# VHH binders against q9p7j3, part 71

Target 1, 174 residues: q9p7j3
Amino acid sequence: MILPLFPETQVHVFVYENVSNCAAIHEQLISQNPIYDYAFLDAATILYKKQVYSAIIRALEDRRDEQMKTKTIHSEVILSLSPKTEISSAFRQFSMTKKSKNIVVVKIDSKLTEEEEFERLDKLVEGNRVEFSDEELQKLIDFKVLKKNYKLDPSTLENPLASILSSIALRGYS
Short names: E, the ipSAE of ESMFold2; O, the ipSAE of OpenDDE; V2, 0.75 times the mean of E and O plus 0.25 times the DockQ between their complexes.

## First folded at step 4 (VHH)

Design m40 (framework vhh_5j56_2)
Fold by ESMFold2-Fast, scan of step 4:
Structure m40 (fold): chain B 174 residues (1-174), chain A 128 residues (1-128)
Amino acid sequence: as target 1 above (174 residues)
Amino acid sequence: QVQLVESGGGLVQPGGSLRLSCVASGFTFSDLSSYAIGWFRQAPGKEREGLSSISWSRGGSTSYSDSVKGRFTISRDNAKNTVYLQMNSLKPEDTAVYYCAAEPGYSLFDTASEYDYWGQGTQVTVSS
């Protein structure tokens, strides 16, 4: 949870599988309940730890440069996962839905320790915690969703990581 | 799937009023409340233009194009899965096919930026 360009920023990332209350969480998110101020991602869209970190770094860069397009740093993380700058499209592509089964949860600027955040999230999320690792993420990914979201072509299929990271880092510069 | 049906169009004299309705189906009540809704129109030979939008929350932001600001009012009734466009002080220039559009999304922002679901449109004609 150390970001070389933002070493002062506290970042926690959590992964839950077999979540049974995604519909309830989704309702809290749309009502903007401050208790749920996290980025809730559908794990079907996340293949690598570096994918999540790249989106976090892009969101922090946009905040630093006063160029955030969304209301909060957590919504900016969700936007930053998308190769496009269209907010609603990014949320359709990457955010958790009522039908999600596995989720990735990001917290930035936490005033709590990682353990304290785990205690809070375990009360909000009815599922099983797993390690934030490439191995665990690869069990939860939907490759058809990933390929569609990043429009992976045949020339990039043998190294999707490089294409994904470029899409995140260079969004809006091309 | 989400379906939108517009109604309330018709022929009206300049200075008159009409109320358009957009009824959504394929939603639960909470699903519609997660959508931003916009009204658009397209006059013959012209591009489709945005007129008004309302965010997904009860007290959410509304926006209006300069051509209709002060004359048109958008509102939503999530319990009835319906969005309304109250059109007052109608002018011949308001003659067009009017479309309702919806964009799914939850977000920690006030408005949606893009619309995926569209109705078939309802004709509004303003003439004497």
Scores: ipSAE 0.000, ipTM 0.138, lowest interface PAE 14.4, mean pLDDT 79

Design m41 (framework vhh_7yz9_2; at its last look DockQ between E and O 0.01; V2 from the best seeds 0.00; counts 0 for: pae E 16.2 > 2, unsure alone 61.6 < 65, placed apart)
Fold by ESMFold2, look of step 5:
Structure m41 (fold): chain B 174 residues (1-174), chain A 119 residues (1-119)
Amino acid sequence: as target 1 above (174 residues)
Amino acid sequence: QWQLVESGGGLVQAGGSLRLSCTASGRTFSDYAMGWYRQTAGNEREWVAFITRGGDTTYADSVKGRFTISRDNAKNTVYLQMNSLKPEDTAVYYCAKDYPFLEGESDYWGQGTPVTVSS
């Protein structure tokens, strides 16, 4: 997919449920294996497609403006999901862990078609691919985690999307 | 075609209890998070409680500690146990797969089940 603000950047997003090998993937990420150069997010933290796209856009804006705080664009996406600036906190809250069961996977700067990228990713992830859609994401979310990550209280629970998107867009200004 | 049937409402005195049920035809609840909503005349539906596919629950502050949402995936049914009922709980209660955070309206609403709490 091509984002209008970044027409030269190809992005793919995949969702997997019932992933059995998150521990193995995690070891490869720690080892910085270039075959695993994706953002692996815990789907329990993702409720909306717009949440993911907003984090991608924020990461790309920070790269464009030479304001990235992490080593790769994929790690920057993970940071960009957080309302806070602390890198370790963002990774604890949003990154896939060894205990994750469902994941959202982002590839930025892909030189492959979606089909080709899927074929590569599918060799790495032992799980069931599902559609990247709000309907599927809602099946995988953990609302206790979402509320904690974005400090959603009763006043924001009725329409949390605007609060979440504002947190992503305004990180560092509060 | 998907139909939702809410039941278990009625007239109850303040301090009493009711258990609401919601079943689906055509699709199962097992693949979706489910919610309960309520509506008084002339107002938007108010979110009451939510249960994820995995069984995690969340409640509106106005009902926290008094209401319990649960599900039985084998029966395609979600329940709302309402204890310590107050007159302000009077409403028509709806279940839906609509999450409290997405889309202003659910794809499907049933007819609802009316609850009246007398003082």
Scores: ipSAE 0.000, ipTM 0.130, lowest interface PAE 16.2, mean pLDDT 81
Fold by OpenDDE, look of step 5:
Structure m41 (fold): chain B 174 residues (1-174), chain A 119 residues (1-119)
Amino acid sequence: as target 1 above (174 residues)
Amino acid sequence: QWQLVESGGGLVQAGGSLRLSCTASGRTFSDYAMGWYRQTAGNEREWVAFITRGGDTTYADSVKGRFTISRDNAKNTVYLQMNSLKPEDTAVYYCAKDYPFLEGESDYWGQGTPVTVSS
């Protein structure tokens, strides 16, 4: 996928359910294995496609503006999901953990087609690929976690997307 | 409740060796990968090496072939064997639990142990 605002940057997003090797993936991430150069998100924290895309765009904007707070574009995506400015908090809130079962995987600056990237990623993730859609994400979300991460209240629960996007966009400016 | 205590730093001549230790006080040491970082005055803390729960190791390019990270879970200790030391290795060395992407915001940092390599 090419984002209109960033035509030179190819982005791919994948969703996996029933992943059995999150712990192993986590080990590779913390050892900085370059083969695992992705943003691995806990699907329990993601409700909308637009949530993910907003974070991607925010991260790309930060990179463009030389304002990245993290070391890599993928870690910046994770940070960009959070309404908080603390990197550690963002990772705790949104990053895949050893105990995760369902994940969203983001690839920035891909040199491959979506299918080629999937074939590569599928060697790393032991789970079932599902469609990257709001419908599928809704099946995987933990609303308690979502509410906590974005401090959603009864006034925002009717339309959480607006609140989430606002939190992402205005992080550090509110 | 976790505490990390680094030790083993000191002054050494270029080409020399030094072995750092980091002891954790937490109960779940074996559940976490451990890493070594280093920092010089005025610069950001940089990653040096990681060791996974299973003992797999990864190193920064600048130290590959010279440094070796290892762990002893029975002692809640991670080690950094530093060989063929160079003046540019001079820094305060820190150990940390988990997450290489946080580099400045680890779950916990020790007090650090200084390493000085003279020419």
Scores: ipSAE 0.000, ipTM 0.235, lowest interface PAE 12.0, mean pLDDT 89
Fold by ESMFold2-Fast, scan of step 4:
Structure m41 (fold): chain B 174 residues (1-174), chain A 119 residues (1-119)
Amino acid sequence: as target 1 above (174 residues)
Amino acid sequence: QWQLVESGGGLVQAGGSLRLSCTASGRTFSDYAMGWYRQTAGNEREWVAFITRGGDTTYADSVKGRFTISRDNAKNTVYLQMNSLKPEDTAVYYCAKDYPFLEGESDYWGQGTPVTVSS
């Protein structure tokens, strides 16, 4: 995938299932360890690759337009997944928790190569890395969580992609 | 447990300035990063400014160039200098123990300090 408005921006997305150390990762985020500067997402909230890319594009647009509302580009990705511009709600809805089992990890503007990021993250995350694909994401999603986060009704739940992408793009104009 | 007490709010005319103070008690202040947040009625808290243990600062784009966060570890106090105030800066301002990689994890030990900017 090429990001049309950000072709020089380095973006890496990783998916891990059966993660056993989410509590330890969360403690490192609290301790301000700069090694953990990533967007750590709960995979229960992510259904499509396009959902993640749309949030990344929105975060990069907010940075370009000097409209960022969070401290880091990675936090802005988490905010951008939410249909509202409410930071603590977005983190409660989409961010990894101590109880998470499957996670999606986003890195933007890495000073490391993709291979070096893989080596580094595989040491930080105690789980099985899987392909970033719609097929793998659909094994990890929780549809009750998805419905609640995007306020989906029965008519949109059967084909939620357009509704989710619209919610990300039109954040704050609902 | 932490107690944070905000002060310095009030009524000010557009284009004016205010300096907010937040004094910490009960814990070693210098061990923690600190932030300022604001909230208007009916809306969630909005992050405003952040300062690390070492004094590095980061600002929300809406206040960049107008607000300055600073700290005095000897006084266990964090400050927010607000210049070129606009009516849209009207809010209740809160200070918090804060984190660079987690948003919304914070301690509030008071009702904040209200700031009203008249047109």
Scores: ipSAE 0.444, ipTM 0.733, lowest interface PAE 2.1, mean pLDDT 85
ESMFold2 (binder alone), look of step 5: mean pLDDT 77; pTM 0.781

Design m42 (framework vhh_7yz9_2)
Fold by ESMFold2-Fast, scan of step 4:
Structure m42 (fold): chain B 174 residues (1-174), chain A 119 residues (1-119)
Amino acid sequence: as target 1 above (174 residues)
Amino acid sequence: QWQLVESGGGLVQAGGSLRLSCTASGRTFSDYAMGWYRQTAGNEREWVAFITRGGDTTYADSVKGRFTISRDNAKNTVYLQMNSLKPEDTAVYYCAKDYPFYDGESDYWGQGTPVTVSS
């Protein structure tokens, strides 16, 4: 995928359902294994493709402007999904846990082709890959989690996209 | 079981320098990556600097070029050399066991050492 403001940056997003090895993946995330340098998100927190892209764009803007708050661009994506600038809160809200069942995986600055990334990631994740599409994401979302993470009231729940995107864009200024 | 103790904080004028130390009690310090974090009143802890087992370093953009993290495994100690200090660097500084590809949690936080930078 090519982003208009970051045409030199390669971005890959993968979606897996019915993942059985999230505990093992989490163990590897706290190791020094560079193979696991991805943003691993809980799919229960992601409703739209635009939500993920907005967080990626914000993370890339922070890197461009020398305002990163985390150790990696992938951690910055996770932080950027949160309406607040608090790293621990963002990870509690959006990152994969040992108990996650469906995940969204983001890779930025890959030196591999899309096909090579798919082959590599399919070896790490024990689940079924599905299309990165609004339709597939809507099958995996947990609306209770979404409402809590973005502080959505009943009036915004019918069309939460604008509220979510605004929260991501105004993180730190809201 | 780990105990981390930070020291070296204090009051310094803008443009000055301080060297913080973090000493671990334990037998496996050399097996872990370490990080420095800071916290101002009313805010969550923010990452400052990171060092791997092998000595590779990474810095938050706000301190890059001014701060240097280093370690001495024989002394079970991690250091943070802070140069060209700014009033915005005023915070309580903490060290922690940390991870190169995961920012969601750090372990065995110390009690912290306060740094005040006056204008």
Scores: ipSAE 0.525, ipTM 0.778, lowest interface PAE 1.8, mean pLDDT 87

Design m43 (framework vhh_7yz9_2)
Fold by ESMFold2-Fast, scan of step 4:
Structure m43 (fold): chain B 174 residues (1-174), chain A 119 residues (1-119)
Amino acid sequence: as target 1 above (174 residues)
Amino acid sequence: QWQLVESGGGLVQAGGSLRLSCTASGSIFSINAMGWYRQTAGNEREWVAFITSGGSTTYADSVKGRFTISRDNAKNTVYLQMNSLKPEDTAVYYCAREGLFYEDTGDYWGQGTPVTVSS
């Protein structure tokens, strides 16, 4: 994918359903194994492609402006999904856990080709890769989790896209 | 129990130096990557420096060339040597095990150690 404001930045997003080894992946994330340098998100928290893109754009803007709050661009994507700017809360809200079943994986600035990243991730993740599309994401979302993370009321829950994107864009401003 | 205790903060003149320490309890220190974070009044908490169990280091752009992170596994301690301090380095500094934010337990942050750099 090509982002209009970051045309030279390579961005790959992968979606896996029915992942059986989330506990093993989570252990690698805790140990900071460099081969797991991706943003591993719980798919229960992601409703739209635009939600992921907005967080990526915000993270890239923070990197461009030398204002990153976390160690890597991938951890900055996780932070950027949150309407609040507290690191531990963002990870609790959006990152994969040992109990996750479906995950969204983001890779930015890969030194590998897209095909090589596909091959590598398929070896790390024991699950079924599905298309990164609104249709597939909507099969994996947990609306209770989404409502809690973005503080949605019943009037916005039926069409939450604008509210979610606004929350990401206005992150850290009162 | 896992416990991190930060120390070494204080008041220092611009251009001066300070060394911060973070001492951990327990036998898992030597295999864990460690990092330093800071929070300035009115701003978000931000990453400063990271060191792997093998000693490889990375630094935020704002501190590259001025700060050095190191570790002493025999003492279960990670250090942040801060040189050429600037008023904008004024913050409360926190130590954390990298990867801790993936754990859904407890408080991730200790009390920190405050650093004030006067102009």
Scores: ipSAE 0.249, ipTM 0.594, lowest interface PAE 2.9, mean pLDDT 84

Design m44 (framework vhh_7yz9_2)
Fold by ESMFold2-Fast, scan of step 4:
Structure m44 (fold): chain B 174 residues (1-174), chain A 119 residues (1-119)
Amino acid sequence: as target 1 above (174 residues)
Amino acid sequence: QWQLVESGGGLVQAGGSLRLSCTASGRTFSDYAMGWYRQTAGNEREWVAFITRGGDTTYADSVKGRFTISRDNAKNTVYLQMNSLKPEDTAVYYCAREGLFYSDTGDYWGQGTPVTVSS
């Protein structure tokens, strides 16, 4: 995918459901294995495609402006999903865990095609690939997790998109 | 128990140098990638330098060419050599096991070591 604000940056987003090897992936992330240089997100925290793209755009803006708070663009995506700028909290809120069942995986600056990244990820992730679409994401979301992460009240849960995007763009300052 | 202890901070004049140390206990240090982070007044913690298990290093743009991260696995210690210090390097410096952010076992940030650079 090509982002209008970052036309030279290649972005790939993958969704896997019913992942059976999250504990093994988690161990590789803890050990910082460079083969796993992706943003591995818990799908329970992602409701919309626009939520993911907004975090990617924010991370790319921070990289452009030399304001990244984390080591890699992928960890910056995880941070950028959070309404707070605190690294440990953002990872706890959005990153996959050994208990995750469904995951969203983001790759930025790949030299590979989307198909080649699928081939690579299919060797690392033991689960079923599904379309990166609002329809598929809405099957995997946990609304209790979403409410807690973005501090949503009951009225905003009916149509949370604007609140989520504002939190990502403004870090809760609106 | 896993514990990180930073040391080596202090007051230094602009253009000066300091060497920070971070010693790990309770785990096999050589199995982990390590990073240095800093927190300036009014800002959240930000990454400074990273070293892999194999010794490969990466640096934030603000410190590249001035800071050097290294490790001594026999001493369970990671170092940050800071040269050509600037007033904007004034911060509390923290070390971290890089994979820890993915862990549900809690924070293994050290207590930090303060660095003040006078102009």
Scores: ipSAE 0.271, ipTM 0.657, lowest interface PAE 3.1, mean pLDDT 85

Design m45 (framework vhh_7yz9_2)
Fold by ESMFold2-Fast, scan of step 4:
Structure m45 (fold): chain B 174 residues (1-174), chain A 123 residues (1-123)
Amino acid sequence: as target 1 above (174 residues)
Amino acid sequence: QWQLVESGGGLVQAGGSLRLSCTASGSIFSINAMGWYRQTAGNEREWVAFITSGGSTTYADSVKGRFTISRDNAKNTVYLQMNSLKPEDTAVYYCARSWEPDYGSDTHEYDYWGQGTPVTVSS
């Protein structure tokens, strides 16, 4: 996918359900294995494609403006999903854990085609690949987690998209 | 590989001070919560202090007011400044990294541990 404000930046987003090796992936992430240079998100926290794209755009804007708070563009995507500017809270809220079952994987600045990334990730992730679509994401979301992460109230729960997107775009503002 | 290296332990007289350091290898240090634990022979590890990536700190009641945890993200290092040491503070002190960056009060939330640095406080 190509973003209008960042046409030179290649972006790929992948969704896996029923992942059995999250603990092994987590071990590779903590060892900083460069093969695992992706943003690994817990799908329980992602409701919409636009939620992921908004975080990617915010991260790319922060990189462009030399205002990144984290060391990599992929960690900046994870931070950018959070309505707050605190790095620790963002990673606890959105990153995959050893106990995750379904994951969303983001790759920015890929040197590979989407098909080549699929081949690579299918070797790393022991799960079932599904389409990156609102329909598939809505099967994997945990609404209790979403509500807590974005501080949704009864008035916003019926249609939370606008609240989520504004939280991402206006992170750090009231 | 991820590695935690502790230093600064030793023998000190009651009422004295020590500063423990823990240096981490790697580029993800700034996003992790870091903690200190201690263990005496025959007992389970006891939580002492933790610090979030944002710098928020919390302390066990036994050390509150005497110990200060801090971090230097540029050096990938977490510190434990120990003042007014008591014989009861004698233990092996362990540095721990939490992958859950905003949580660190329980031992099962820490996924990497250092090898420990011994602290002996004589009366």
Scores: ipSAE 0.000, ipTM 0.119, lowest interface PAE 16.6, mean pLDDT 80

Design m5 (framework vhh_6qgx_2)
Fold by ESMFold2-Fast, scan of step 4:
Structure m5 (fold): chain B 174 residues (1-174), chain A 122 residues (1-122)
Amino acid sequence: as target 1 above (174 residues)
Amino acid sequence: QVQLVESGGGLVQAGGSLRLSCAASGRTFSDYTMAWFRRAPGKEREFVAAITWSGDSTFYTDSVKGRFTISRDHAKNTVSLQMNSLRPEDTAVYYCAAESYDWGTPYEYDYWGQGTRVTVSA
């Protein structure tokens, strides 16, 4: 995927369900294995494609403006999903954990094609690939987690898109 | 002003043991993942071991499993690496590192020591 505001930047997003090796992936992240240079998100926190793209755009804007809060673009994507500017809270809320079952994986600045990234990730992630679509994401979301992360009230839960996007864009100010 | 200072390196014969220590000053790291990395001559820096803040979970690279033990002392603000059954291929400069943020999956480490040299003779 090419983003209109960042046509020079290669972006790939992958969704995996029924992942059995999140603990092993977690170990590779702790060891800073460079082949695991991706943003690994818990799919329980992601409801829409636009949610992921809004976080990516925010992270790319912060990189362009030399205002990143984290050291890597992938960490900045994770932070950018949060309405708060507090980094450790954002990571606890949105990143994959050892117990995650379904994940969303983001790659920015890939030197590989989408197909080559699929081949690489299929060797790293022991799960079933599904389409990155609102329909598939809605099968994996945990609405209790979503409500907590974005502080949604019952009236917004049936159509939370605008509230989520505003939270991402406003960085916790409104 | 935050410093990590390693100690305990030296020369040892194959099969021997060394204990490395890392003392943190300028802040406490009780809530942070701490790790040891090493860099052998002519090679890139590689992960050795880590200890997480939650439940003191430990992680090791395959080549040191069963030989090295990472531990920490919260009261002394230190992390240690007990190295047993040392091999010539363990020869490296060993670095202590603390994660950038107080969470369990560190994508980066911001705090690094200057390193302590370990030489294992055949």
Scores: ipSAE 0.219, ipTM 0.624, lowest interface PAE 4.9, mean pLDDT 85

Design m6 (framework vhh_6qgx_2; at its last look DockQ between E and O 0.12; V2 from the best seeds 0.00; counts 0 for: pae O 7.6 > 2, unsure alone 63.3 < 65, placed apart)
Fold by OpenDDE, look of step 5:
Structure m6 (fold): chain B 174 residues (1-174), chain A 122 residues (1-122)
Amino acid sequence: as target 1 above (174 residues)
Amino acid sequence: QVQLVESGGGLVQAGGSLRLSCAASGRTFSDYTMAWFRRAPGKEREFVAAITWSGDSTFYTDSVKGRFTISRDHAKNTVSLQMNSLRPEDTAVYYCAAESYEWGTPSEYDYWGQGTRVTVSA
């Protein structure tokens, strides 16, 4: 996928369910293995495609403006999902953990087609790929976690997307 | 909640060796990536080494590669830093840290020790 506002940046997003090797992936991330140069998100924290895209765009904007708070563009995506400015909080909220079962994987600056990137990623992730759609994300979400992450209350639960996007967009401005 | 207590620091001559140890309290030692940081006089805290939950993976800052070795003992809830071929520039207060996530930045670690001083003389 090419983003209109970032024509030189190709982005791919993949969703995996029933992943059996999250712990192993997590260790590779800690070791900063370059092969694992992705943003690995816990799917339990993601409800909408637009949530992910919003975070990606925010991260790309931060990079463009030389305002990244994290070391890599992929870590910046994770930070950008959070309404909080603290990096540690954002990772605790949204990053894949060793206990995760379902994940969303984001690749930024891909030089491959979606299918080629999938083939590459599929060697790293032991799970079932599902469609990146709101329908599939809805099946994987933990609403308790979502509510906590974005401080959703009954008044915002009717339209959580608006609240989520606002939180992402306005991070650091309150 | 985890408390970390470092030990093993001291004065050593250049080329010498020290072994630092960090004892962790609590019941969830295996949930944490363990790391060592150091802060030299007048300098900011910098990453030195880390070891994953299982102990299967380690990584180091470039300046200590080949000289320092990080290890952990789950049975004893300890992490160690074997420091060989010490240099004057290794002089610092060394801190043990525990992190529950993958990115080894100082601000992201959940728990810190009080530090142990290492002085390497020329």
Scores: ipSAE 0.016, ipTM 0.308, lowest interface PAE 7.6, mean pLDDT 90
Fold by ESMFold2-Fast, scan of step 4:
Structure m6 (fold): chain B 174 residues (1-174), chain A 122 residues (1-122)
Amino acid sequence: as target 1 above (174 residues)
Amino acid sequence: QVQLVESGGGLVQAGGSLRLSCAASGRTFSDYTMAWFRRAPGKEREFVAAITWSGDSTFYTDSVKGRFTISRDHAKNTVSLQMNSLRPEDTAVYYCAAESYEWGTPSEYDYWGQGTRVTVSA
């Protein structure tokens, strides 16, 4: 997918359920294996497609404006999901861990087509690929995790989209 | 102001052992993933071992599995690499590195030591 505000930036987002090898993926991330240059998110933290796109747009705006707080665009996407600018907290809240079962994978500036990225990721991720859609994400979300990450009250949990998007957009102002 | 200082390098015979230590000054590393990298003459820097900030996970490159052990001492603010059954191909400069917690992307290792030399003779 191409974003209207960043038409020259190729973006791919993939969703995998029932992933059995998150510990092995994490080992590759720790060892700086360049094949694993993606942002790996825990699907328990993602409710909407717009949530992911808002974080991507914020990260791309920060890169354009030379104000990234992390060293890579993929790290900046993870930070941008958080309502606060504290890097370690954002990564604890949104990243895949060795115990994750469902993940969302983001690739920015791919040198490969979407189909080629599918072929590559299907070899790296031992799980079932599902559609990146609000319907599929709603099957994987953990509402207790979502509530803690965005400081939502019970009334907001019934329709949290606007609150989540506002939290992402207002990072650094609260 | 964070400084990593390696020690314990030296010359050993093949089959011998060395213990490398990395000491942090200016800050504690309880919240950091700590790693060892090495660079052999004429080669690029290679990952050797890492220990996560919680101390519950260790990772090793295949060539050192079963021979090297990484460990952390929180009271002394150090990370150590116990190297057993050393081989001539382990000859390299060994670097200590530290990174703030980052699970979802490839590790960036923001802090590096100056390195300690290990020479393994036949």
Scores: ipSAE 0.603, ipTM 0.826, lowest interface PAE 1.0, mean pLDDT 86
Fold by ESMFold2, look of step 5:
Structure m6 (fold): chain B 174 residues (1-174), chain A 122 residues (1-122)
Amino acid sequence: as target 1 above (174 residues)
Amino acid sequence: QVQLVESGGGLVQAGGSLRLSCAASGRTFSDYTMAWFRRAPGKEREFVAAITWSGDSTFYTDSVKGRFTISRDHAKNTVSLQMNSLRPEDTAVYYCAAESYEWGTPSEYDYWGQGTRVTVSA
């Protein structure tokens, strides 16, 4: 897809469940294999499409404004999911790990159609692709993790969207 | 800022061993993954081995698995690469590198040493 504010930037988001090779993907990330240049997120931390899009938009705005804190746009997306500016905390909280079972994968600045990007990604990820939708994300979320990451209480946990989006939008304005 | 200094390179016959050491200095080290890379003459720099900050995970390129061991001494702020059963193909300048991220994207190694030369003769 193309975001209206960033018409030259093609973005794709994929969701996989039951991923069996997260450790192998990690080896490729550690070795700096550029074929794996995506943002790999733990789906247990993602409840809404808007959560991901808001992080993407914030990362793109920071790139446009020369305010990025990380080295790549994909790592900036991971930071942008966090309500705080601490890079290591954001990665600890939102990134795929060796133990992840379900993942959300973001590609920014793609020169490929969604189908072409999927064909490439599907060679890298051993899991079942599902639709990037609030319905599918709801099945994969861990609400205990979500509450911890965004400091939600029981009253906001039933409809946490506004709190989450506000955290993403307001990071750094304190 | 992290400063990295490698040592332990030299000339070794095939089948021999060397131990490389990388001394890290700086105030904040808790979020860094440490790695060794190497560059052979006329080739691009390539990944050799890495160890996460916690020490829970180590990683090796296939050609060195079983022969090289990466280790870390947090008290001394050093990372070491024990290289056994050396082959002429291991000849390269070896670089110590550090990055602060754990997962989620290809690692960004922001800090590099000057390198230490390893030559393995037939």
Scores: ipSAE 0.182, ipTM 0.626, lowest interface PAE 5.0, mean pLDDT 86
ESMFold2 (binder alone), look of step 5: mean pLDDT 79; pTM 0.805

